# Designs tried in a protein design chat: VHH binders against a4x776. Part 20

Target 1, 306 residues: a4x776
Amino acid sequence: MSTSMSVARSLPGGPVAEQILAEVAQEVTQLRAAGVTPALATVLVGDDDASVGYIRIKQRQAVQLGFASPHVRLPASASQADLQAVVTQLSADTSVHGVLVQHPVPPHLDFDRAMQALDPEKDVDGMHPVNLGRLALGLPGPTPCTPAGIEALLAYHEVPVAGREVVVLGRGATLGRPLAMVLAQKRPTANAAVTVVHTGVPDWPRYTRRAEIVVAAAGVPGLVRPEHLRPGAVVVNGGVRYAGRRLLPDVDESCATVAGAMTPRVGGVGPTTVAMLFRNAVRAARRTRSSRTPVRLPDSGAPAGR
Key: E = the ipSAE of ESMFold2; O = the ipSAE of OpenDDE; V2 = 0.75 times the mean of E and O plus 0.25 times the DockQ between their complexes.

## First folded at step 6 (VHH)

Design u03 (framework vhh_6qgx_2; at its last look DockQ between E and O 0.04; V2 from the best seeds 0.00; counts 0 for: pae E 18.1 > 2, grease 24.3 > 24.2, placed apart)
Fold by ESMFold2, look of step 6:
Structure u03 (fold): chain B 306 residues (1-306), chain A 127 residues (1-127)
Amino acid sequence: as target 1 above (306 residues)
Amino acid sequence: QVQLVESGGGLVQAGGSLRLSCAASGFTFSSYAMAWFRRAPGKEREFVAAISSSGGYTFYTDSVKGRFTISRDHAKNTVSLQMNSLRPEDTAVYYCAKDRYSYEVTYGSGEYYFDYWGQGTRVTVSA
């Protein structure tokens, strides 16, 4: 690409995630000093190396932040009843504040049915129907991680959102729909005029060409191209697919020649999603603390839990 | 050097009980899940039970649920298997195993998930 192709301001997610995780670590320290050890439980169904490796990386991050991180693993042959029993057990366990069931589960299992047994207060993904309902009503509760990450990314980089025209391209239950609800909330970092379009709208580019902010949330590599944007638009890669090991974002890189600001191909929204998971988890632990506790002196000898 | 030493096997009549113990050394015991496997004559080694690194979560193969209880003692670096209501089909060599990865319960069809194993202790259940 030419010099004109490099003018878009970069919106990296790494610095955003670092700030969020630093705040999480401080919150964990405060909770431990008050006698509360935040705990994030993870559940994996299946036995392949990739799934085990992913969970181990996540457990290491949790330990680094100071969480207790119990892990439950079920064989790939586990029944629906087995999965639901684990979720029910973790919901009832007062030493566990957040629960994450690794998706996808094997095809014979119904992930959504299993999650219905989860206490909505422990739903760190923010995808439990009760928490999506809370989001829609503006009630307190964990928000879905990627939508929350996108809001934080835009706020961190001082992208004006309030009163702006935002188009969300994609209407999936995990990103596009909840993102529309997040960005419409009554607060300075949201309060947008949000339009949701999708490939079923024959002239969906008509909408993205009007937008001040376009969030690609379709999971269709290269769907958003320069001709689909108004000059100076802010462009966010919310959806990502892989061709083997190569990352294929929804937004074509050449959009940087037209956009005013754009998330990078690598290190964009993804890091913020992970950070928001831990933010939901530490907030869940804080909610279980009484409405007021006496100030406790720090543990004199340990970073470890009491 | 990681070492796992099982004890407590022996001969018992059907309906009886045994408690197996596994003494662990050479690694940070509290960081790893532990498991029991067994091998009956003429069969492949099979998963019996596992316990998470914290001790808070336990898992059992269907044939032993309600009869066997796995537990661990972080002060003594031991994992135990209380076996009640024993049947002749429980006759096997029982092995203690250490999870390959810290802070995870690993189970499944075999050795991939566990990197160190005891020598085994023999349990014989007579009719």
Scores: ipSAE 0.000, ipTM 0.162, lowest interface PAE 18.1, mean pLDDT 83
Fold by OpenDDE, look of step 6:
Structure u03 (fold): chain B 306 residues (1-306), chain A 127 residues (1-127)
Amino acid sequence: as target 1 above (306 residues)
Amino acid sequence: QVQLVESGGGLVQAGGSLRLSCAASGFTFSSYAMAWFRRAPGKEREFVAAISSSGGYTFYTDSVKGRFTISRDHAKNTVSLQMNSLRPEDTAVYYCAKDRYSYEVTYGSGEYYFDYWGQGTRVTVSA
């Protein structure tokens, strides 16, 4: 009796990102038609190759979507005051709706402190303490991108989340903790029974083996194995490390033999994170517009003066 | 100087098709989103369709979705609007529009929107 080992259904993030970005593009177009061009400012300190690469990708995507994409580059030798000055200036600039400070920053700089200078309304990463507070309180605001992406990914693939047992493996500030908050929210695509496990939890597999959904958020390559899963569980790989250009997922690929559904090694949560960044940006622009006198397009074909 | 010249308008029967074209000059075409607007008699100018600078994204007003298609040709510096299944309510002067500024922007430059328009081309759809 050849037990046809049922391979887990793939949960790719690409299609999710495409849909979200298409929506963003529509919103951008609408705003532009209304006289507002959404602008996502990016700040890079130094010349870290990876950071430069990420910024370039984001800038290109911004342009494709129809964002203005002002960019500020500071030298690696920039002071904390310099960085904060730029963030403050961008926060005050009415032509800028979203601000992304690329991390990491040089070691002598305090990224978190710099982020405190940012207007929370312009926080497109959703990691500003005020916005995390809003999330915790169930208030509207920018949502952390990766957690938001995971929720969207599960929703897109019609994975039931509400009322389900979800285990988040990892308690990092950027993923595990905010994800737990996101998935616990009273929404149709959330509202889960969420358990957070971490290295301080003896026998954490006891929890993951009972979970309907497991989200790996530990940043430990190969941490999640088949023996840690309930047969048929949904497995989301949120934690990733890189060895050079190679992506090292928390979830071992062999989990596909036990899981009912699983994000692919490449093209899972990552694309959705980026999409959520732009969603936050366009929403920020929309909020700004609502507070401003709408720009009227001229009735005639004459260009409005610069 | 930025120039936008629309063409392709005319009289067409309901259910018919037209293709509008806009020839753009005087700016780096690939750096700007382009759009079509229309103004019907006695109405305000309204958004019809837009296309991103790269052409990767398009957007349409709800009333034209599935009937109209916006496209651009970077080699020719043209933006086009294919209009199918035309209706009498589509009767309007159609305007090609350019974003005021490119997507490459220095912060502090102000608001950006579609405001460079051509002279328009008249589309009349008879019942």
Scores: ipSAE 0.027, ipTM 0.246, lowest interface PAE 6.3, mean pLDDT 88
ESMFold2 (binder alone), look of step 6: mean pLDDT 88; pTM 0.911

Design u04 (framework vhh_7aqx_2; at its last look DockQ between E and O 0.62; V2 from the best seeds 0.00; counts 0 for: pae E 18.4 > 2)
Fold by OpenDDE, look of step 6:
Structure u04 (fold): chain B 306 residues (1-306), chain A 127 residues (1-127)
Amino acid sequence: as target 1 above (306 residues)
Amino acid sequence: QVQLQESGGGLVQAGGSLRLSCTTSGFTFSSYAMSWFRQAPGEEREFVGAISSSGGYTSYADSVKGRFTISRDNAKNTFYLQMNSLKTEDTAVYYCAKDRYSYEVTYGSGEYYFDYWGQGTQVTVSS
């Protein structure tokens, strides 16, 4: 009886991103009809080819969605003050609803410090400390894009998350930590039992082997192997590195022989991250509109004196 | 055809003021950031300042910061360089430039970011 090793079901992010972007496009259309043109500003410091490429992709997507896409390029020699000034200006610009500062910035600049100058309401990356605080408190606000994308990806593919054991492998500020917070939220697409493991946990495979869902968020190529997984587990590759143009996933491809479902090497979480960026942007634009709409106090209909 | 035309240059005394204009045609003006450059004799062209498509933010070279102001009138397809407290060092041919990409502002002198230039207007500051 040849045990046909059932290959893990693929969990592509492309369709998820398309759905989200379609929703965003509709919202943008609605806002435009209401006289608001959503604008996502991008800031690039320097001429890093990869960064330039990413920005171009985002700009094209923005235009396709109907966003205005103002872009600010600073030279690589720009000062911290220059960067902060730009972020401050964009924050103050009422025509701009979202702001993305492209990472990385030149080594002499403090990205985090620059981000502190950003209006949290315009933080489309969801990484502003205020928004992370909001996330931690279960308050509304921009959600970190990658974690939000992962939740959306799991939901789209009808992977049960609520009440499930989820192990997040990695505790980075950009993925592991915020993802743990996201998946622990009291929502139907979250509400998980979340465990965060990291390099400080000597036997981290003990946890991943029990997990119904494993999210790799360590940024260590090939870290997750079949022996680290529960048979039938759902595996999400959130951590990626690049060697040139080659994507190096945290999750070894051989995990597909053990996993019940797994994100593909290419086209997994990445597309969803980008989609969430635009979702944050359009939501930011909506918030600005709502604040301008005078709350028509319901006419206190004076009871006719009978 | 895209056209940029500078005007308003001339001779001024040190400490004086001058306002340059750049009138544009042949493209959707409101969709592009615009920049000012200058070139002194024997020197390289240098960035002076830029203004976003909406006019919501501006950037300036350190050498002119606090003295020069850029503004725009999208209804007139024109943007401006107000030069105050002029110095002899400000003597140059001033050029207006169109950013190559829509909604893009360049903070620097990278010529490759611009696709059209004006003919320039001479500004001479006399001591």
Scores: ipSAE 0.019, ipTM 0.377, lowest interface PAE 6.9, mean pLDDT 88
Fold by ESMFold2, look of step 6:
Structure u04 (fold): chain B 306 residues (1-306), chain A 127 residues (1-127)
Amino acid sequence: as target 1 above (306 residues)
Amino acid sequence: QVQLQESGGGLVQAGGSLRLSCTTSGFTFSSYAMSWFRQAPGEEREFVGAISSSGGYTSYADSVKGRFTISRDNAKNTFYLQMNSLKTEDTAVYYCAKDRYSYEVTYGSGEYYFDYWGQGTQVTVSS
């Protein structure tokens, strides 16, 4: 019998996404029974093949979950005013509960400015400044999808996070920064000692070598190597690039020989990101129903006792 | 059976106005975005404008912005194209189209995005 070097336990995101989406589907069924059809509007500017593909996957998933899936497609030549008008109209449309603008937009458009016109309650990405502020303050609100997906992935696979040393490698606005805030939250699935490092830190491997959990969020293919890890560490591929169809994760595959557990190159964090999008969307629909509940006041004007 | 029928086309002088209607049947009209397209002889089909299922959002091709307005009446299963300040280059057969999926508003003319099309109505703008 031959022996082989041990390989890190795989942390697939598919099962995590399936569990989340099953819960979303149940919520959609309950809302429809109560007369509310949850609606996720998607906005695509231009016709880039990759962006069209991503939108179509989301649309198909929305239909399967029972969402209405309005879609607005603007030509690549659309003006900033055109994009902001779409976002403003969708924000005001009471039949629409969540809005997703597919990023990136063409270079002449300011995505951040367009998203500032969006009602924060319809922000299914969780990236509106109001919702990031809610996250920072520990207030209820939609959570950025990839950070939320990573927390759920770690919880699903029973990776201890509370009290553990977590290093987030990368400081981007879409993943690294919000992830640090998510994992520092006071709850059993978070409550970590979180350190954010990046390639501008001269000896960033000093931090990753002592970490019990490393989340690669830099978007730099192959940046994390086996020599950057503590033996037995849990490693999460949060940052990706594409070369054609091939995902180029920040974490080199050889890290599996040192890590105790590792997300797979395909079917890791990605599926959880999509699932969290729909969780934010169904919760937005629930908030809209709740916000329209009539308020009754006592006829006599006497206050209720405490 | 899904049916779309355009009407209101005709001959008009430059600077004039026309109102096109698209009457629909065989589907839940209020659940779908609707689009107008046009095709001049020897040209490919061109997007004119679209309206969301509720009527809360409209979009227009650059060539018609400020001159054309799309509206809908969900109670009558009908949507409209009000065409003002018409130019000779607006001469075309105008088609209405139904988005394939409920609650979608799509810019494009492919069979994948639009599953049903009307037969067209001729608009001719004379000098």
Scores: ipSAE 0.000, ipTM 0.133, lowest interface PAE 18.4, mean pLDDT 83
ESMFold2 (binder alone), look of step 6: mean pLDDT 85; pTM 0.876

Design u05 (framework vhh_7pa5_2; at its last look DockQ between E and O 0.48; V2 from the best seeds 0.00; counts 0 for: pae E 3.1 > 2)
Fold by ESMFold2, look of step 6:
Structure u05 (fold): chain B 306 residues (1-306), chain A 127 residues (1-127)
Amino acid sequence: as target 1 above (306 residues)
Amino acid sequence: QVQLVESGGGMVQPGGSLRLSCAASGFTFSSYAMSWVRRAPGKGPEWVSTISSSGGYTSYADSVKGRFTISRDNAKNTLYLQMNSLKPEDTALYYCAKDRYSYEVTYGSGKYYFDYWGQGTQVTVSS
C-alpha cells in the first residue's frame, strides 16, 4: 500500500513581502495625507543591463507604493568625486528621504567610500557604519534588509525564535554578522541563543546538528546537507550564488527530507529583502515629515520652480 | 535670489542656426546640472537637453539629437544651446532651468522637476 512521505513545510517569502508592502503602502498614504511625499532616490553609474533592470523594478515598485522615484544617472566614466557629489547632494535634499546607489559600481569607483557621504537616516540598505552601530547597541535605525527580512519571514510563518538555538552559518557583513545581532535582540520575534559558525570552524556541523534553526549565509552552494541537520530543524536559505540565471543556494535541496520547514530555492528570502528596503524608506520619510523645504511634485513634466 | 536670464532668441528660416545663452546668478553655477526646456504653442513644457555641472555629461531629447549642442562656461556662469538645422517644430519659448543635483535626474518615465527657470527667449522658425 502507498504511504505518503512527509515533506518539509515550505517557508515562501512572497506572502511575507506582500504583507510588509501593504503596511508600507498604508504608511505612505498617511504621510501623503499629512503633506509629505515619501521619496526614494536611485543612483546608477553606467548602463549595465542587469543593473538597469534592477533599478527599473525598484522604480516601478516605488511608484506603485506612492513614492516619488527620482533617478540620477552617471556615465560609466564618472569619477569618485562625481559619485560622492551626487550622494552628498541627495543626502542634503530634504525632499528625498531614502537613497539607493545600485551595486555594483564600475571597478574604478569605491562604493563603500561613496556610501560614507550619505546621511545615515537615508540609508535604506541599513549598512552605513552608524546604522550597524545602532543595531549593535539596540538603538533605533534602519536594519539591514536581508536580516530584517529573515526575522519577518520566521515571524510570518509562526516559527518560534525566542529562546531557541539558532545557528548562523556565515559571517559576511551584509547577512551573517548583522543577522546574528538582529536575532539576539530582546523582542518576541528574536531573543534567540545565536551561534555564528563558518567554514573556518573545522567541525561546524556539530553546531548545526544541535540547532533548532539554521540560517545558511555562507554563499557556498550545497554546503548544508541532510547530515548537518537535526531532524525537524527549520532551515533558511540566506546565501545564494548564481550559475548564469540559476540560483545555487547554500542549502542542498535534499535537506527537505530531514528539515521540518525550509525556505524554497526561489521565492524564499529574496522578496523580503526588497520589501524591507521600502520599509526603511517609508520610516525615513516619517522621521522628516516636519520639513518645510519646497516639495517636488512626483508627476510633473513642467519646471517646478524659478 | 536665483536668477536665470535667457537671450539669443529670434526669427530664422528653416535650416538656419541660432545660439541661446543663459546668464546665471544667485547660486554656485558650477555645482549644478543645467537644462533647456521649451514650450511650443498649444503644448506643455518639453525637456530639450541637460548638461552636468562639470560639462562632462550631456543628454538630449530624441527630437533634437544631432542638431542641438548644449554647453556651459563655468567661469562666466553661462549656459548655451547651439541650435542647428532648425525646423518649424522647434518654434517655442526656450527656458534655462536649474537642477538641484550635479547630474540629470528624472522622475518615472522621463519626467523632470527643476528648482528654477527664467522668463524664456522666443525662437521662431518660419519660411
Scores: ipSAE 0.370, ipTM 0.766, lowest interface PAE 3.1, mean pLDDT 88
Fold by OpenDDE, look of step 6:
Structure u05 (fold): chain B 306 residues (1-306), chain A 127 residues (1-127)
Amino acid sequence: as target 1 above (306 residues)
Amino acid sequence: QVQLVESGGGMVQPGGSLRLSCAASGFTFSSYAMSWVRRAPGKGPEWVSTISSSGGYTSYADSVKGRFTISRDNAKNTLYLQMNSLKPEDTALYYCAKDRYSYEVTYGSGKYYFDYWGQGTQVTVSS
């Protein structure tokens, strides 16, 4: 009896990102036709090579999509006041619709404090406390990029989420917690039964073994193994670490032997995160347009000369 | 209304020095980075130098690095450019420019964006 080891279906993020970015590009074109040039500003403090690289990628993508992409560079020695001043200025700039402050910032700076100075309407990361509050309340606003990407990824690949048991492994502020909120929303692509497990749960595999969908969001390489999964489960690797240029996933590759579907090691959630950033940016630009109700100048009814 | 008025230009021999000044008005000078840009005959604008709003950070084009020094006096709303070891290639109309933010801003195309420019001051380096 040849046990045909059913290899998990791959859930690549690339096609998802491509679709989203295509939509964004269309929206940007429409806005430009309407006289609005969407602008995504980026802020970098210091010269961290990785950060510089990420910014460059985002800037190139922005340009390709038709965004204006102003970039503000602060030296590593910049003060908290300097950073906040820039963020405040960008918030006040009506020509800027989205603002990204590149993480991390130098250790002497408070990133969270700087983010609080940002207009929540321009928060393209969706990580502003106001936007997280909006998310929690089911109100419209920028959604955290990685969680939004994961929802989109699952939807794109026609993975049923609504009514399913989803376990989120990790409770980080950037992924686990906001993802739990996203997937619990009353939407066809969400509406899940969500359980969050973390380091405070000694027997967390008890939960993952019964889950229909497992999202790894712990940032612990190799944490999720086959013995932690229900056969046929959908596995999303959201947590990633880097050792140099090498991606270290939370989900061990051997999980493909048990999972029904899983994100690839490379090209999974990552691409979707970036796409969601630009989605947030173009949506921010749209919101600014709608608030500019064209003051219909009263038609000066030229009196018909008799 | 934003006004930028450059001064200090003139004719100088190679190896000479000039100090340019820019008097700024119509905005909170201390809140914005300031830049110098020059335009040589037949050439496009060339960025020369930028200084952050506080003056704590400066940047220079490679062509002028080590020879030019940008500075500012926020109390006087004045931007300066000390130009030493001048070369014929430095001959240009020099503009004072207001940056949009407190620090240098670039665009994906690598182009600098400035809100306002002065009328310029002519610098001629000739033997």
Scores: ipSAE 0.420, ipTM 0.736, lowest interface PAE 1.1, mean pLDDT 90
ESMFold2 (binder alone), look of step 6: mean pLDDT 81; pTM 0.817

Design u06 (framework vhh_7pa5_2; at its last look DockQ between E and O 0.49; V2 from the best seeds 0.00; counts 0 for: pae E 2.8 > 2)
Fold by ESMFold2, look of step 6:
Structure u06 (fold): chain B 306 residues (1-306), chain A 127 residues (1-127)
Amino acid sequence: as target 1 above (306 residues)
Amino acid sequence: QVQLVESGGGMVQPGGSLRLSCAASGFTFSSYAMSWVRRAPGKGPEWVSTISSSGGYTSYADSVKGRFTISRDNAKNTLYLQMNSLKPEDTALYYCAKDRYSYEVTYGSGTYKFDYWGQGTQVTVSS
């Protein structure tokens, strides 16, 4: 039975991330020409192999883009006070524009308490309460990376969002909630009618079946199935779980037979999240330059230790 | 004004020992990690060892591990390097260097940068 089947258009995030990072690289060049070296500091507590690997990838990307990339590593036995001291020092250091503390931290440490010591202007994740408040109010500030990445992905692939019915399935603090705020903003790449539903809504498929765009953000593998979608809907898998090294998305692959467009299981939203981290970092460095009064100073050629 | 003054260098035979000291002033010494860096004749700077602000964490270059011991006395604002089983390859000008944070910091692919260092103290290992 040689039958032809319609398959959703793929919405890969790799090309989106490449475009964003190219723009970041240009901004870094401009900042360096103006005497500002953007700096993204990373902090790792302990020696977990996966976390070390993630930090190395970030360091290589930072160097390639032209960032200074100070890295501070604390032993697994570090106290809460030790972690908070490092975060406070990085927050106060005017040569550091963005700070990322690698999560998860060891279980005896309180990540959220440590992050309270961080200057919100250096919050490259965009998850500091001050920055979430700015998002809610439509004020400038770093945007949470995955929500920003989803907006950019939809824009890149020319998916109409303004005036459309978007359903966000999931209400987590990291993705579903901030995404709803992002897509409701008054701008051409957003301006949507946004409805947030979750598994606690008994007939949540009633909402997703009406939606022109469904963003799965629940973290429940295979939750979204073809019967939950309007034919031709755009489907974004923002939520994933891992079973070991295997990526388990919220959206079942069979949804591709009903959806008009769909993010791939691998290489969808994930790459855009990484790119948005660096976009937040370079913008933080730009804010430092914009807040200064420009002045020409003679180059003294003085050695370190002024 | 940050000031780092190294002392304790000298000439010693292979297998001998020396203890280097570094007197620090012009900053809150106990808030920062401290490092030793050396420059051998005809070579660039080589990181030797780092100690955290409290002294609770130490790190060593492979070439000196097991032979050198870094320590600090925060009450005296002094950093130390005990060097045992010295080899001719240890001949270098040794610098005391200040890190920017309370723990070891590296840059890029694991290089070290310091914002302040002293004039150095010469260690010469030769018969």
Scores: ipSAE 0.361, ipTM 0.748, lowest interface PAE 2.8, mean pLDDT 88
Fold by OpenDDE, look of step 6:
Structure u06 (fold): chain B 306 residues (1-306), chain A 127 residues (1-127)
Amino acid sequence: as target 1 above (306 residues)
Amino acid sequence: QVQLVESGGGMVQPGGSLRLSCAASGFTFSSYAMSWVRRAPGKGPEWVSTISSSGGYTSYADSVKGRFTISRDNAKNTLYLQMNSLKPEDTALYYCAKDRYSYEVTYGSGTYKFDYWGQGTQVTVSS
């Protein structure tokens, strides 16, 4: 009896990103028709090749979506004050709706400090402390892109999340922690029982083996193996490292033999992250428009004097 | 009100030199990058050079690189363009422009790069 090893269903992020970007494009068109040109500003300090490449991709996407995409380049020798000044100016610019400061910055600069100078309303990464606070409180605001992308990915592929046991492997500020908050929200596409495991949990596989959904967010290549999974579990690879151009996933490919569904090595969460960036940007532009709509004071109908 | 007033233009022979000045007022000069843009007859505007707010960073169009030098005096609210080895193709109306930010916008529409322009000063290079 040849046990046909059931291969996990693939959960590609590409179609998810396409759907989200299509929605964004429609919103941009509507805003433009209303006289608002959404603008996503990017800031790069230095000439890191990878960073430059990422910015170019984002710029092209921005243009395709109908965004204005001003880019501010600072030299690698720029001071903390220089970076903060630019971020402050972009925050103050009413023609700019979203601002992305490209990570990483040169070692002599404090990225987090620079981000604190950013208007939280223009934070398209959703990583501003105010927005993370909003997330924690269940208040509206920009949501961290990667966590939002993961939620959207699961929803798109009709993976039940609500009431399910989700284990997040990793507690990073950019993924693990905010993802736990996102998936714990009282929404149909969230509302999960979330457990965060990390390096402080020696027997973390005990938790992942129980989980209906495992999200790898540790940034350790090959960390998640088949023996760490419940048969039929949904596995999302959120943690990614690069060796040159090669993507090194947290989730070993062999997990597909045990998992019921799994994100592909390439084209999983990544595309959705980028899409969420633009979603945040267009939403920021929308918020700006709503605030500018003059409250039409009701015309005090002066009674026609007889 | 923001004002930018260019000066120093004129007629010069090929290989000659000119120094343009731009007097700025109506804004905190030291907080913004400044640029030179030129427009030749029958052509669109061409970016020439930008200098960061502090003057620590400069950029040039390839067409002028090595020949032109942008500088600024923040104490005097003045932008300069030293033009050496001038060529006939450098003939244009030269504008001083205020950048929107303390550093150059390197990508995007011209509307995001500059928010104010001067009236320009004519530079003519002719034998």
Scores: ipSAE 0.796, ipTM 0.912, lowest interface PAE 0.6, mean pLDDT 92
ESMFold2 (binder alone), look of step 6: mean pLDDT 80; pTM 0.811

